# VH-VL binders against Probable ribose-5-phosphate isomerase 4, chloroplastic (RPI4), part 5

Target 1, 266 residues: Probable ribose-5-phosphate isomerase 4, chloroplastic (RPI4), of Arabidopsis thaliana (Mouse-ear cress) (q9fi13)
Amino acid sequence: ASLSPEVSPLLRAAHHTVDNYVKSGMIIGLGSGEASDFAIRYLGQQLGSGSLHNVVGVPMSARSASEAAKYGIPLEYYRDGVQIDFAFHDADAVEENTLIAVIGRRRSSQEDDYILKQKSIVKVADEAVFMIKEEQYKAGLEGSIPVLVQSLNWLAIAEEIDDLYLGDAEVWRRASVENEGPLGGDFPIVTSDGHNILDVIFTTPIRSLADLATSLDKIDGVVDHGLIIKTRCTVVIAEETVVRSVTLQTSALEGGVRTYGQTLQK

## First folded at step 23 (VH-VL)

Design B22 (from Y2 with heavy chain F102Y W104Y)
Fold by OpenDDE, look of step 23:
Structure B22 (fold): chain C 266 residues (1-266), chain A 122 residues (1-122), chain B 109 residues (1-109)
Amino acid sequence: as target 1 above (266 residues)
Amino acid sequence: EVQLVESGGGVVQPGRSLRLSCAASGFTFSSYGMHWVRQAPGKGLEWVAVISYDGSKKYYADSVKGRFTISRDNSKNTLYLQMDSLRAEDTAVYYCARQEPYTYGYGYFDYWGQGTLVTVSS
Amino acid sequence: SSELTQDPAVSVALGQTVRITCQGDSLRSYYASWYQQKPGQAPVLVIYGQNNRPSGIPDRFSGSSSGNTASLTITGAQAEDEADYYCNSYDSSGNHLYVFGGGTKLTVL
């Protein structure tokens, strides 16, 4: 059966995610973004109704924490060694087939501090879901890849990245004020951990996010980046009349045989 | 808290027009489909119209098709129902309702306004 | 167009169980939602999907479906449960229609 086109695709994706993956007794990583807001709300409602019980949330951001609190979801803060059964999160983009997710594209300055936390929670979770729209799922992704770098040597690192992707990408240091140029002006974003964020803006299709991630990891001074490689992940894609799920099994990204499962919502 | 408040109801003569409004608050209005449902005095519920979250899709009951127009202003969190060529049989309490999606099919109406009465009489 | 049919009236003794049934071809393909309406009030969602209760709805309310039927069951009816109950479903024949049943008046004795 077709789904109702009357409501926002991301709202439908959020409901789909909670209904299909959340179970009573779970510790859940609570993502950040529009879809995650909807998911958190819906999760809270399910707890209130008794459809779910004994669920604890681990927020990935202040936004998600606030939303969870609003809807009465018990919270546990992320710490080393925490066990998370499931996590959901908004992705900015997802590479087709590999299901590598891009996060941390500039939405608000407040989200910049949570990129690392979001990655950590998603990675530690037994299973994860990325929620996206149809246009965010594609091969040959373009656009910005956030790279967290040491602030002291940011320029040297930026130059190295620029040289590495010359002709394919531009490197911009993220500024607190928009349109300050590639150097980020006088007020660059500095995370709570003391990092600058470089946006590597690809104007040509990226051949492999996996290769890109590997390359970035090799650069001295790069702390991390906005690419998430997660085994046991599902991408929930909100289309016009359906919600499609693409699942990557554990063996696929660790050098094993990639198996894909697609489920169309009835 | 989710709230829906209808307004614009009243007494009108046959053939005339009336515009109803539904003011929404407490949720992201622009993400939800919205419906009009009416109930004639002493009768059951009758679905009237739906508009998609972005206003791009509109559907009507056959009984009102060609006469009623559903619209919305997401910047004002308001749903509208323009009722033209009103008939006596259009007399009813008109409710606005929010559509919540359902994972395994079409959605349901989880929140309703208190309704506004429209009386069409000569 | 698809129609949903309900018994116009049913009665239940206080503390007893009652089932209100909705029947229609659309129910073969789509779940029903159920709405309670008390005199002078707006409808209130009580059951949706296979058997989902919104927050604030007592657990004595439950839903089920079979074939071309959907049912609302009240286990241990209370005096405050006296109301009209409407089923709703999607009708895919033609335009997007959300069709209501004719309603069932429940009297608690």
Scores: ipSAE 0.827, ipTM 0.907, lowest interface PAE 0.6, mean pLDDT 92
Fold by ESMFold2, look of step 23:
Structure B22 (fold): chain C 266 residues (1-266), chain A 122 residues (1-122), chain B 109 residues (1-109)
Amino acid sequence: as target 1 above (266 residues)
Amino acid sequence: EVQLVESGGGVVQPGRSLRLSCAASGFTFSSYGMHWVRQAPGKGLEWVAVISYDGSKKYYADSVKGRFTISRDNSKNTLYLQMDSLRAEDTAVYYCARQEPYTYGYGYFDYWGQGTLVTVSS
Amino acid sequence: SSELTQDPAVSVALGQTVRITCQGDSLRSYYASWYQQKPGQAPVLVIYGQNNRPSGIPDRFSGSSSGNTASLTITGAQAEDEADYYCNSYDSSGNHLYVFGGGTKLTVL
C-alpha cells in the first residue's frame, strides 16, 4: 500500500516521524532542514487540533525556533538540566548499518552557527530520528565533512587533516561568501564561538565514518565535527513509495553502534 | 497563510479548449500533491485529477482521461488544467486542492480554493 | 465496488447527535476523509484518518470506521452545522483514484 506517493519523500518522512515518535507530554528537540521544517509544521497542527498535548519544543537553530513560533509550538531553550525526550533532525547523509550521520554541510551561512548546538541536542536527547532521502543512506559516503576548528591554528590543522587523507580528500576553509578558494578568502566563516569551519571534501568513498570521527577527535585544535554517533537513534528513510526506518540499539558496555541491533520498520 | 486561487474559467462552446490556473502561496508548493475537483451546478463533488509534487505522476478520472491534462510549474507556484474537447457535462465549478499526507493511508484535501466556473454551452 | 454511497439527506434536532455514513469497498483498505460544504462555499475538511480533527474544527465532530463503512458523528448539533457532507477515499480498483461520495444534506431542525 503506497502512502501518499503524490507528496514529496521528505514531507512523508516528516509526517511519519511525528506520528510514530512524538507523544503527548514530550520535550522535543526541533531540528533544521527541509524535513524538520515539515515536521515542525505538522507537530504544530497536531497541537492546535488537540491530537497532541503538552509538547514543548527545544529548537536547534534560529530557523527551528522561527518555524516553531510560526506554528504555535511552546518553546524552551536548551540549557543544562533540560530533559529532552526525543529529537528529530535532517541529516546530509547517513552511513549504512552504523547509522552515523553527517550534518552541517553548507546549506546556508545562517546555519553555520548552529552545528554544535544541533549535535549537542541530538546527543543529549533520549532518542533521535534523522530524516533523509534514500540516496542519502549508503555505505562508502563521499563529499564534505565539516570540522570546527580553533581559528588561531586553522592552517596547521588543515595540513594535518590533508596529510591523513592525501589523495582522498581536499580541505577547504569555509568562506562567508561563495567562490573564495580553499583558504576561505578575506571573509572566512567565524562562528559566534570563534571557530573556523574546515570542509573536508572526500572524492573517494570513506571506508569508516567511525574511524574518521576518531581521527578528527584526536587532532589538537579540532573543536568538533559534523559526524554524529548516537546510540539510540532511528533513521527515517523516504523512498518513492515507502517510508522505512532503521533503528540502532547498543549495549551499555559497547557505547557505540552495532549493526546486529538494527530494526527495520516500514 | 495557505492560499489557493483559481482562474481561467468562462463560457466556451462544446469541442473547444480552456486552460485553468491555480496560484498557490504560503507553503512549499513543490512538495505537495495537487488536485482538481469539480462540482456541476446543484450536484456533488467529483474528483478530476492529481499531479505529484514533482510533476512526474499524473492520474485522471475516467470522465476526463484523454481530454484533460494536469500540469504544474513549481518555479511559479502554479497548478494548471488544460481542458480539451469540452462537453456540456464538463460544466462545473473547478476547485484546486492541496494534498496533505496521512501516515496510515492516502492523504486528504486540507486546503481548497474558492473555485472558478466553467460553462460549456452551445 | 469503487463508489462511495451516502444517504442523500439526514435530519437532526438542535443539540442532538447525528451520524452520517459512507459505504464502499475501498473503505476496507483506506480511511475516509470528510468535507463540509455550505451553500456557495468551498468544501472544508472536518475529519481525516481514523478520527483526526483539523485545527479549528469543534470537538463535537468525530469519525469512525468499521468494515466497508465510515461514519461522521456530530454530537450536540448546532444550527451552523447545517451543510452538505462528503466523504472521500482512495480507490485503486477503478480508474478514479480519489472518490467522493454523493453527499449528504444535513438539516438541523
Scores: ipSAE 0.666, ipTM 0.861, lowest interface PAE 1.6, mean pLDDT 89
Fold by OpenDDE, fold request of step 24:
Parts: C-alpha cells; structure tokens; sequence
Structure B22 (fold): chain C 266 residues (1-266), chain A 122 residues (1-122), chain B 109 residues (1-109)
C-alpha cells in the first residue's frame, strides 16, 4: 500500500524506524534532529499505549533529552561501557552504497557540542538507523563536512585541509557571529571540549567519503569529523509515497565484503 | 499538548461565502497533513478536504470540489477552509483533524478540534 | 463510488463482547482506523492499523482485519462505550480519497 504524501517525509521515516527496529526491553540511542524528534515522540506514545514496554533512552543531545523527558521516556545518560541495543539519528546526507553518513551540518552552538557524542553513541550501538529524505541519499556528495580541530592550531590545520582539497572545497571556521568570513572572525565557535569546527565545503562531488575520512584522520590536530562509518547500519529513506530502507551488513573481522539489503515499505 | 480550535462558523444564506479557520498548537504544524471533516446534523462523518504538510497538494471531496478551497499558513499554525457558493447541504459541524502517518498505510486522524457549526439557510 | 459499509446499529449487554464490522474493497489494500463519537462531542480515535490503541484508550478495545473487512471489538462492554463508531480508510479508486463508514450506533444494555 502507498503511504500518504500529505505527511512530512521525516515524520514517516520516524514512524517506520520505531515500528521496525525498536523492541520492548531495548536501550535506545536517541538521535537529534527533526526526524529524531518525531521518533522520540512516537516512541513515547507507544510506551504510553503499552505497545512497547521497558525501553530506556540514551540521548545524543540536550534536544533529544528534552524531547524524551517531555514524552516520559526513561533516560540513561551516555557513559563509557554503556550497552546500547539500537540507535537512530538524523543524517544531513548519506553516501549511496557505502551508507557513510554526514552529520553536524546544523549550525547550532548547542548541537555543535554533541557531534562527538552522537558519533560515539551511533558507533557503540549494536544496530543503527539514519533517517533521511530522498534528496539526502546521493552518490558523489557535495556540501560541508564538519571537522573538529584543536583551537590552538586551527589556522595551520585549516590551511592544510585547504591545500589537500584545493579547487574542490573551501574551508570555513564556524563563527558565533554571522558574515565573519572563512576565518570565523574574532568570535569563533568553541565547543565545550575546546575545539573549533571547520566546515570543509565541497563544491565538487566527493569521490569517496571513506577516503575523505581517512585523510582527515591523518591530519595532525584534527580531533574528529562529521563522517560516521557504522557496521550494521540501515538508512531509512523517506520518499514521496514509500519509505525505503537500505542496510549495510559487514563482517567486522573480515574487512572486505559488504552486503547491502533493500526493503521497500508502503 | 496538541490542540486544534476551529472558528468562523455561523449562519449564512445560500450562495454566500464563509471562511473557516483552525488554530493549531502543541506540535510542529508544518510537518503534518491537515484535513477538514464535516458532519451534518444527525448524520455521519464526511471527509471534505486535505492539504499536505507543505501546502503543495490539495484534494477535495466531489461534493465540494470547485466551491471550497483548503489552505494553510504554517507561519501562523493555521488551517483554512474557504467556502464559496454555499448550499443548504453544506450545513454541518466542520472539524479540523491532524493526520498521523502509519507505517503500513495512509495514516489516521489522531487529533480533532471541537468543530464549528456552519448553517446555510434562507 | 468507493464506499465503506457498516451496520447502522448494534447492541451489547453490559460486560459482554461486541464486534462492529466495516466492509469495503479499499480495506483489501489499506488498514482502517476507528473513531468513537459521543453526543455533542468530536470523534476520538480508538483503534488504528493492526490492533493499535492510542494512549488513554482502554485495552477492552481491539481491532482486526480480514479480506475486505475491518472490525472493532469491545471485550467487556461498559456503559460509557455507548456511542457512534465510524471506520475510516483510504480509497484510490475514485475521488473519495479518505472515506468514512456510515457509522454504527452502539447501545449498551
């Protein structure tokens, strides 16, 4: 059966995610973003109705924590060694085939502080889902890749990144004030951990997010970036009248063979 | 706390026009499809119209097509129903309803307003 | 035209079980939702999809589907369950995209 196009795609993606992946008794990583808000709300409703029981949320941000509290979902805060059965999260973009997700394009000072936590929770979860719209699922992605860097040497790091991707990308340091230019002015965004955030804005299609991640990781002073590589990952893609799920199945030990599954839900 | 509050109902003569409003609060209005459903006195529920979350799609029941116009202002969290060329058979309580998606179907109406009465009489 | 049909009236003794059925070709492809309406009040969602209850709806309400039918069952009817019940579904075959059944008046004896 066809789904109603009168409802927002991300709302449909959220319902699909909860209905297909959340089970009673699970510890759930609660993502951050519009789709995650909807998923958290729906999860709370399912708990209230008795359709689900004994679910505990691990919020990836203050936003998700607030939403979960609003709908009465019990919370456990993220810490080292926590076991998470499943996690869902908004992605800004997902690379076709590899299912590498881009996060952190949202320019909110509050959200900027949680990029690392979001990555950690998604990675530690046994299974994870990224919720996106159709236009966010692409080969040859363009746009910004957030890179967290040491504040002391941010300029040198930015220059190195700029040189590596000369002609393909521009590097901008995030600023707390608008229109400060690529250097971020006198008031750059500084995360609670003391990092600056560089937006590497690609104006040409990125050939491989995996290679990009690897190259960024090799740069001295780079703390982390907004690319998430997750095994046992599903991308829930809301289209106009269907929700499509693409799953990556990789053997962590054998490093080589990735299997992809697709399910269309109507 | 989700709330839907209809207004604009009243008594009007046949051939005249009336505009209904539905004020929404307590949820992200711009993400939801919104519907008008009416109920004539002593009769059952009749679906009237739907508008998509972004206003790009509108559909109407045959009984009102060409006479009624559904619209929305997401900046004001308000749903509208412009009713032109009103007829006696349009007399009804008009409800606005929110459409919640269903993973395996078209969804359902999880929240309704209390309705506003429209009476078309000479 | 696409139509959903349901019995106009049914009765049930207090504490007994009653089933209200909706029939239509659209139900072969789409799930029904059920709405309770008491006099002078707006409709209230009571069942949707595969036997899903919204929060606040008693567990004595349940839903089922078979072929071209959908059913609302009240197990252990209470006096407060006396109301009109409407089924709703989607039909793509005509201009009645969203269609309601004619409604069933439930009397609790």
Amino acid sequence: as target 1 above (266 residues)
Amino acid sequence: EVQLVESGGGVVQPGRSLRLSCAASGFTFSSYGMHWVRQAPGKGLEWVAVISYDGSKKYYADSVKGRFTISRDNSKNTLYLQMDSLRAEDTAVYYCARQEPYTYGYGYFDYWGQGTLVTVSS
Amino acid sequence: SSELTQDPAVSVALGQTVRITCQGDSLRSYYASWYQQKPGQAPVLVIYGQNNRPSGIPDRFSGSSSGNTASLTITGAQAEDEADYYCNSYDSSGNHLYVFGGGTKLTVL
Scores: ipSAE 0.919, ipTM 0.957, lowest interface PAE 0.4, mean pLDDT 93

Design B22 (from Y2 with heavy chain F102Y W104Y)
Fold by ESMFold2, fold request of step 24:
Structure B22 (fold): chain C 266 residues (1-266), chain A 122 residues (1-122), chain B 109 residues (1-109)
Amino acid sequence: as target 1 above (266 residues)
Amino acid sequence: EVQLVESGGGVVQPGRSLRLSCAASGFTFSSYGMHWVRQAPGKGLEWVAVISYDGSKKYYADSVKGRFTISRDNSKNTLYLQMDSLRAEDTAVYYCARQEPYTYGYGYFDYWGQGTLVTVSS
Amino acid sequence: SSELTQDPAVSVALGQTVRITCQGDSLRSYYASWYQQKPGQAPVLVIYGQNNRPSGIPDRFSGSSSGNTASLTITGAQAEDEADYYCNSYDSSGNHLYVFGGGTKLTVL
């Protein structure tokens, strides 16, 4: 049935995510963004009341860590060999049917340096939830896809990407200051690992995010990108009066064929 | 720290108008439903009105419908209650309250202001 | 519109268990929330949903529901529990309303 219309859809999606996917005893990847902020607050409330216990957070960003500390969530540092039972994160967009998520469109100093970490935590978690507004869950996505590249070769990489998507996308090097043009001005973003960020800005619908990810992965000097393909994931879609969940089936074990199964109602 | 502070109460004569304000801080005001609840001296709580997070939906108790108007200004983190055609039975302490969602239902009032007294008397 | 009915008063001996009851048709479809109010103070949420307790509320408070009835139980009542207690529920039959019960005054002897 319909949920109360008085509360924002993202706030409802955050509560739904914690209530349905977080269990006592879990190590949880803590995402970044508006819905993740609400989920972190609510998780802290559930720990404080005793409704959940023995939950430890692994923050995906400085913002996630700050919010978790504010609400009293015990934290662990992300490192090799850490086990993460579940992760939740705000996606900027999700491709319908495949559930491939886009992250890294939210430009800020608190987010630019964390794209790789956010993706790594989501991928290593046993299960993940992406929280998204209804309008960004669709086929034929447009807009920017962030791509992390080796800084010394960035121009050659940018030209290669531009050639591949001529007429469909523009390639811009992300700058520390807005309106610095496609080359990123005198102060381009350089991550702590020494990478530039290229924004591949699609002005026509992207036919397949899977094909895009494959093409980007094959380019020498591309370190990673903002497309997340996760086998065990659910998309929690914040609709006006309902929270809808869409879950991927795992690939067929026998036969070695990757199969996208029918989504199941949660 | 979540805070709700009502203001604008006072003594007015029947038939007059009064406007209450509720200043909110410590949370994302524009994401929460907001309610007015009143309590006549020595009496119980009476729900008065609700406004949705974006102000697009408003609902009222029958006792005030047509006389009271709930509104909000999300840029100022403020909830309002315009009370017209006041009657003696509107005499009460007026509380504002925040609605927290409940995944399996309609939600509940997790934070309340301390209230502002409205007295309607000759 | 719907109504929520509560007994106006109940007493409990210090350290004993008390149950405060709320009845109404809306409670067949929607959970009650429970509010404590001490003299001169604003109400405070003590129970919501099926049996959820906010942070800072002692574990001696619990909630339950069956049929058209919701109950607030205080196990091992203490002097500071003396207060008025109100139930609230959403009601769709009354054009989207949130309805309070009449309140129950709890006296701790």
Scores: ipSAE 0.711, ipTM 0.879, lowest interface PAE 1.3, mean pLDDT 89
Fold by OpenDDE, fold request of step 24:
Structure B22 (fold): chain C 266 residues (1-266), chain A 122 residues (1-122), chain B 109 residues (1-109)
Amino acid sequence: as target 1 above (266 residues)
Amino acid sequence: EVQLVESGGGVVQPGRSLRLSCAASGFTFSSYGMHWVRQAPGKGLEWVAVISYDGSKKYYADSVKGRFTISRDNSKNTLYLQMDSLRAEDTAVYYCARQEPYTYGYGYFDYWGQGTLVTVSS
Amino acid sequence: SSELTQDPAVSVALGQTVRITCQGDSLRSYYASWYQQKPGQAPVLVIYGQNNRPSGIPDRFSGSSSGNTASLTITGAQAEDEADYYCNSYDSSGNHLYVFGGGTKLTVL
């Protein structure tokens, strides 16, 4: 049977994620974004109904913490050494086949401070799910890739990135005020850790997010970026009338990472 | 807390028009499909219309098709039902209802308003 | 046909078990949801999916499905359970997409 197209795809993705991956007794990384809000709400409802019990959330942002509190989900704040059974998060985009996720595209200034935390929680979780719409799952992704850089040398780093992707991308430093130009004006966004955020905006399809990640990691002064490579990762893709799941697994025999499964839920 | 509050009901003559409103609060209105369901006095529930979360899709029961128009303003968190060419058989309490998705189906109506009474009489 | 049929009325003794059944072709393809309605009140969701209860609904309410039927069961009926019960499902074959059953009036004796 088909799913209702009258309901938001991300809402459907959220329900699918909770129903298929969350179990009683789990410590859950609580993602940030629209789909995560829905997932957190639904999780709270399932706890209230008794369908789930003894679930603890680890919020990836102030937003997710607030939502969890609203729906009565017990929280544990992220710290080193925390054990997380499962995590869900909104992705801005996901590369087809590799399931590399892009996060941290500018939504609000408040979310900028949580990019590193989000990556950390997703990475430390035993299993993770990215929730997206169909149009966010593509080969040859375009758009912005957030890059966290040292503030002191941000310009030199930006120039290096600009040169590296000349003709394919523009580099913009995030500003606290909109429309300040690519340099970010006099009041650039500075994270709590003292980093600037550069948006590398690709106007041509990115050939490989993996290569991009590797390239960015080699640049001196780059702290991190908005690309997440996660083993035991599932992408929950909400289409018009179906939700499908694509899972990436590591082959123990070959030492490689492969995409093994696609499940259609109707 | 999720709330749905219907308004606009009243007494109207056959052939006239009436517009119902449903004010939503306590949830992300723009992400939910919304429905109108009516109940004639002493009768059962009858599905009337649905509008998708973004307003791009609308469907109607045969009994009201061509006469009723469902719409929404997501900026105002409000659902509407324009009722034209009203008939005596349209007399009912009209409920707005939120559609919650179900992982394995078309979902269910988890929240209902208290309803607004529409009486069509000469 | 886009019809769901229910018995118009059923009775149950206090503390006993009653099953309200909904029948229709749509139920072969889609799950039913069940709604309780007391006089002068709006419907309240009591069961959805295979056997899911919303928060606040007593565990004496349960749902099941078989073939072209769906059933709501109240195990240990209470006086406050006296109400009208409606099933609902989806039917893609017609323009009554979200069809309701005719309703069952439950009397608790």
Scores: ipSAE 0.919, ipTM 0.957, lowest interface PAE 0.4, mean pLDDT 93
Fold by OpenDDE, last read:
Structure B22 (fold): chain C 266 residues (1-266), chain A 122 residues (1-122), chain B 109 residues (1-109)
Amino acid sequence: as target 1 above (266 residues)
Amino acid sequence: EVQLVESGGGVVQPGRSLRLSCAASGFTFSSYGMHWVRQAPGKGLEWVAVISYDGSKKYYADSVKGRFTISRDNSKNTLYLQMDSLRAEDTAVYYCARQEPYTYGYGYFDYWGQGTLVTVSS
Amino acid sequence: SSELTQDPAVSVALGQTVRITCQGDSLRSYYASWYQQKPGQAPVLVIYGQNNRPSGIPDRFSGSSSGNTASLTITGAQAEDEADYYCNSYDSSGNHLYVFGGGTKLTVL
């Protein structure tokens, strides 16, 4: 049986995520984004109804914290050594087969400060889910890859990245105001940790996000990037009339075992 | 708090038109399918129409097909029902309802407005 | 069009158990949702899915399904449970329609 296409895909993905992966007694990383808002709300409702009990949330952003508080979910703030059973998060894109997720494409000063936290929580969690729409699940991804860099040498780093991907990508430093050009103008975004964010905008399909991540990590002055490689990762994909899940079971990206599941009306 | 408030009901003669509105608040309106359900005096609930979250899909009950038009303005968080060629049998309280998804099905109506009365009489 | 049928009226003694049943071909493929309506009020969701209760709905309300039927059960009926109850499901027989049962008037004695 098909699911109703009258509701938003991300709302359906959120319900699917909570119903299939959240269990009573869990400590849960609470993602950030539209789907995460829905998931947090639904989680709160399930706690209120008694369907779930004794769940604690670890918010990945101020946004998720606010949503959780609104719906009465107990919170524990992220710190070193925290144990997280499960985490869900919005992804901007996910590479087909490898399930490498891209995050941080959305430009808000508030969200930019949480990219590192989001990655940390997802990685620390025993299991993680990325919620996306069908069009966000692709091979040969294009678009922007956020790269956090040391602000002192941002230009040199940007030039190195630009040279590395010459012809395939443009490098833009994020600005607090729009239309400031690739250098970010006089008011570049600076994270709370003192980092600039470079958007590496690919205009050609990226052959391998794994290789890209490795390459970026080798550049001196790169702090981190918006690519998340997570073992025990599931991608919940909301299509028009179905929600399906793709799970990565192995630490190996090549030759790894993958499972596919679909949730349909019984 | 989720709220749905219907308006636009009244007394109208057969063959005339009426437009109902449903003002939504307290949730992300643009993410939800919205429905109209009506109830004739002393009768049961009758599904009338549905519109998808983005307005791209619309479906109608056979009893109103060709006469009623469901629409929405997500920028105003408002659902509409344009009722043309009204008949006596269209007399009812009209409810707007939000569709919540269900992981294993088509979902359910978790929030309803208080309804607005439409009376079609000569 | 698809049809869901309900008994028009049932009675239950205070504190006793009552079962309201909905029957229709659509119920073979889709879950039902149940709505309570008191006089002069809008319908209220009481049960959906396999046996899910919204927040605020007492645990005396439960849902079940079998074959082409869905049932709402009230275990330990209270005076305030006197109302009309409607089932709802989706029709896949050609028209993209949501369909309500005819409703059941529950009297608590």
Scores: ipSAE 0.919, ipTM 0.958, lowest interface PAE 0.4, mean pLDDT 93

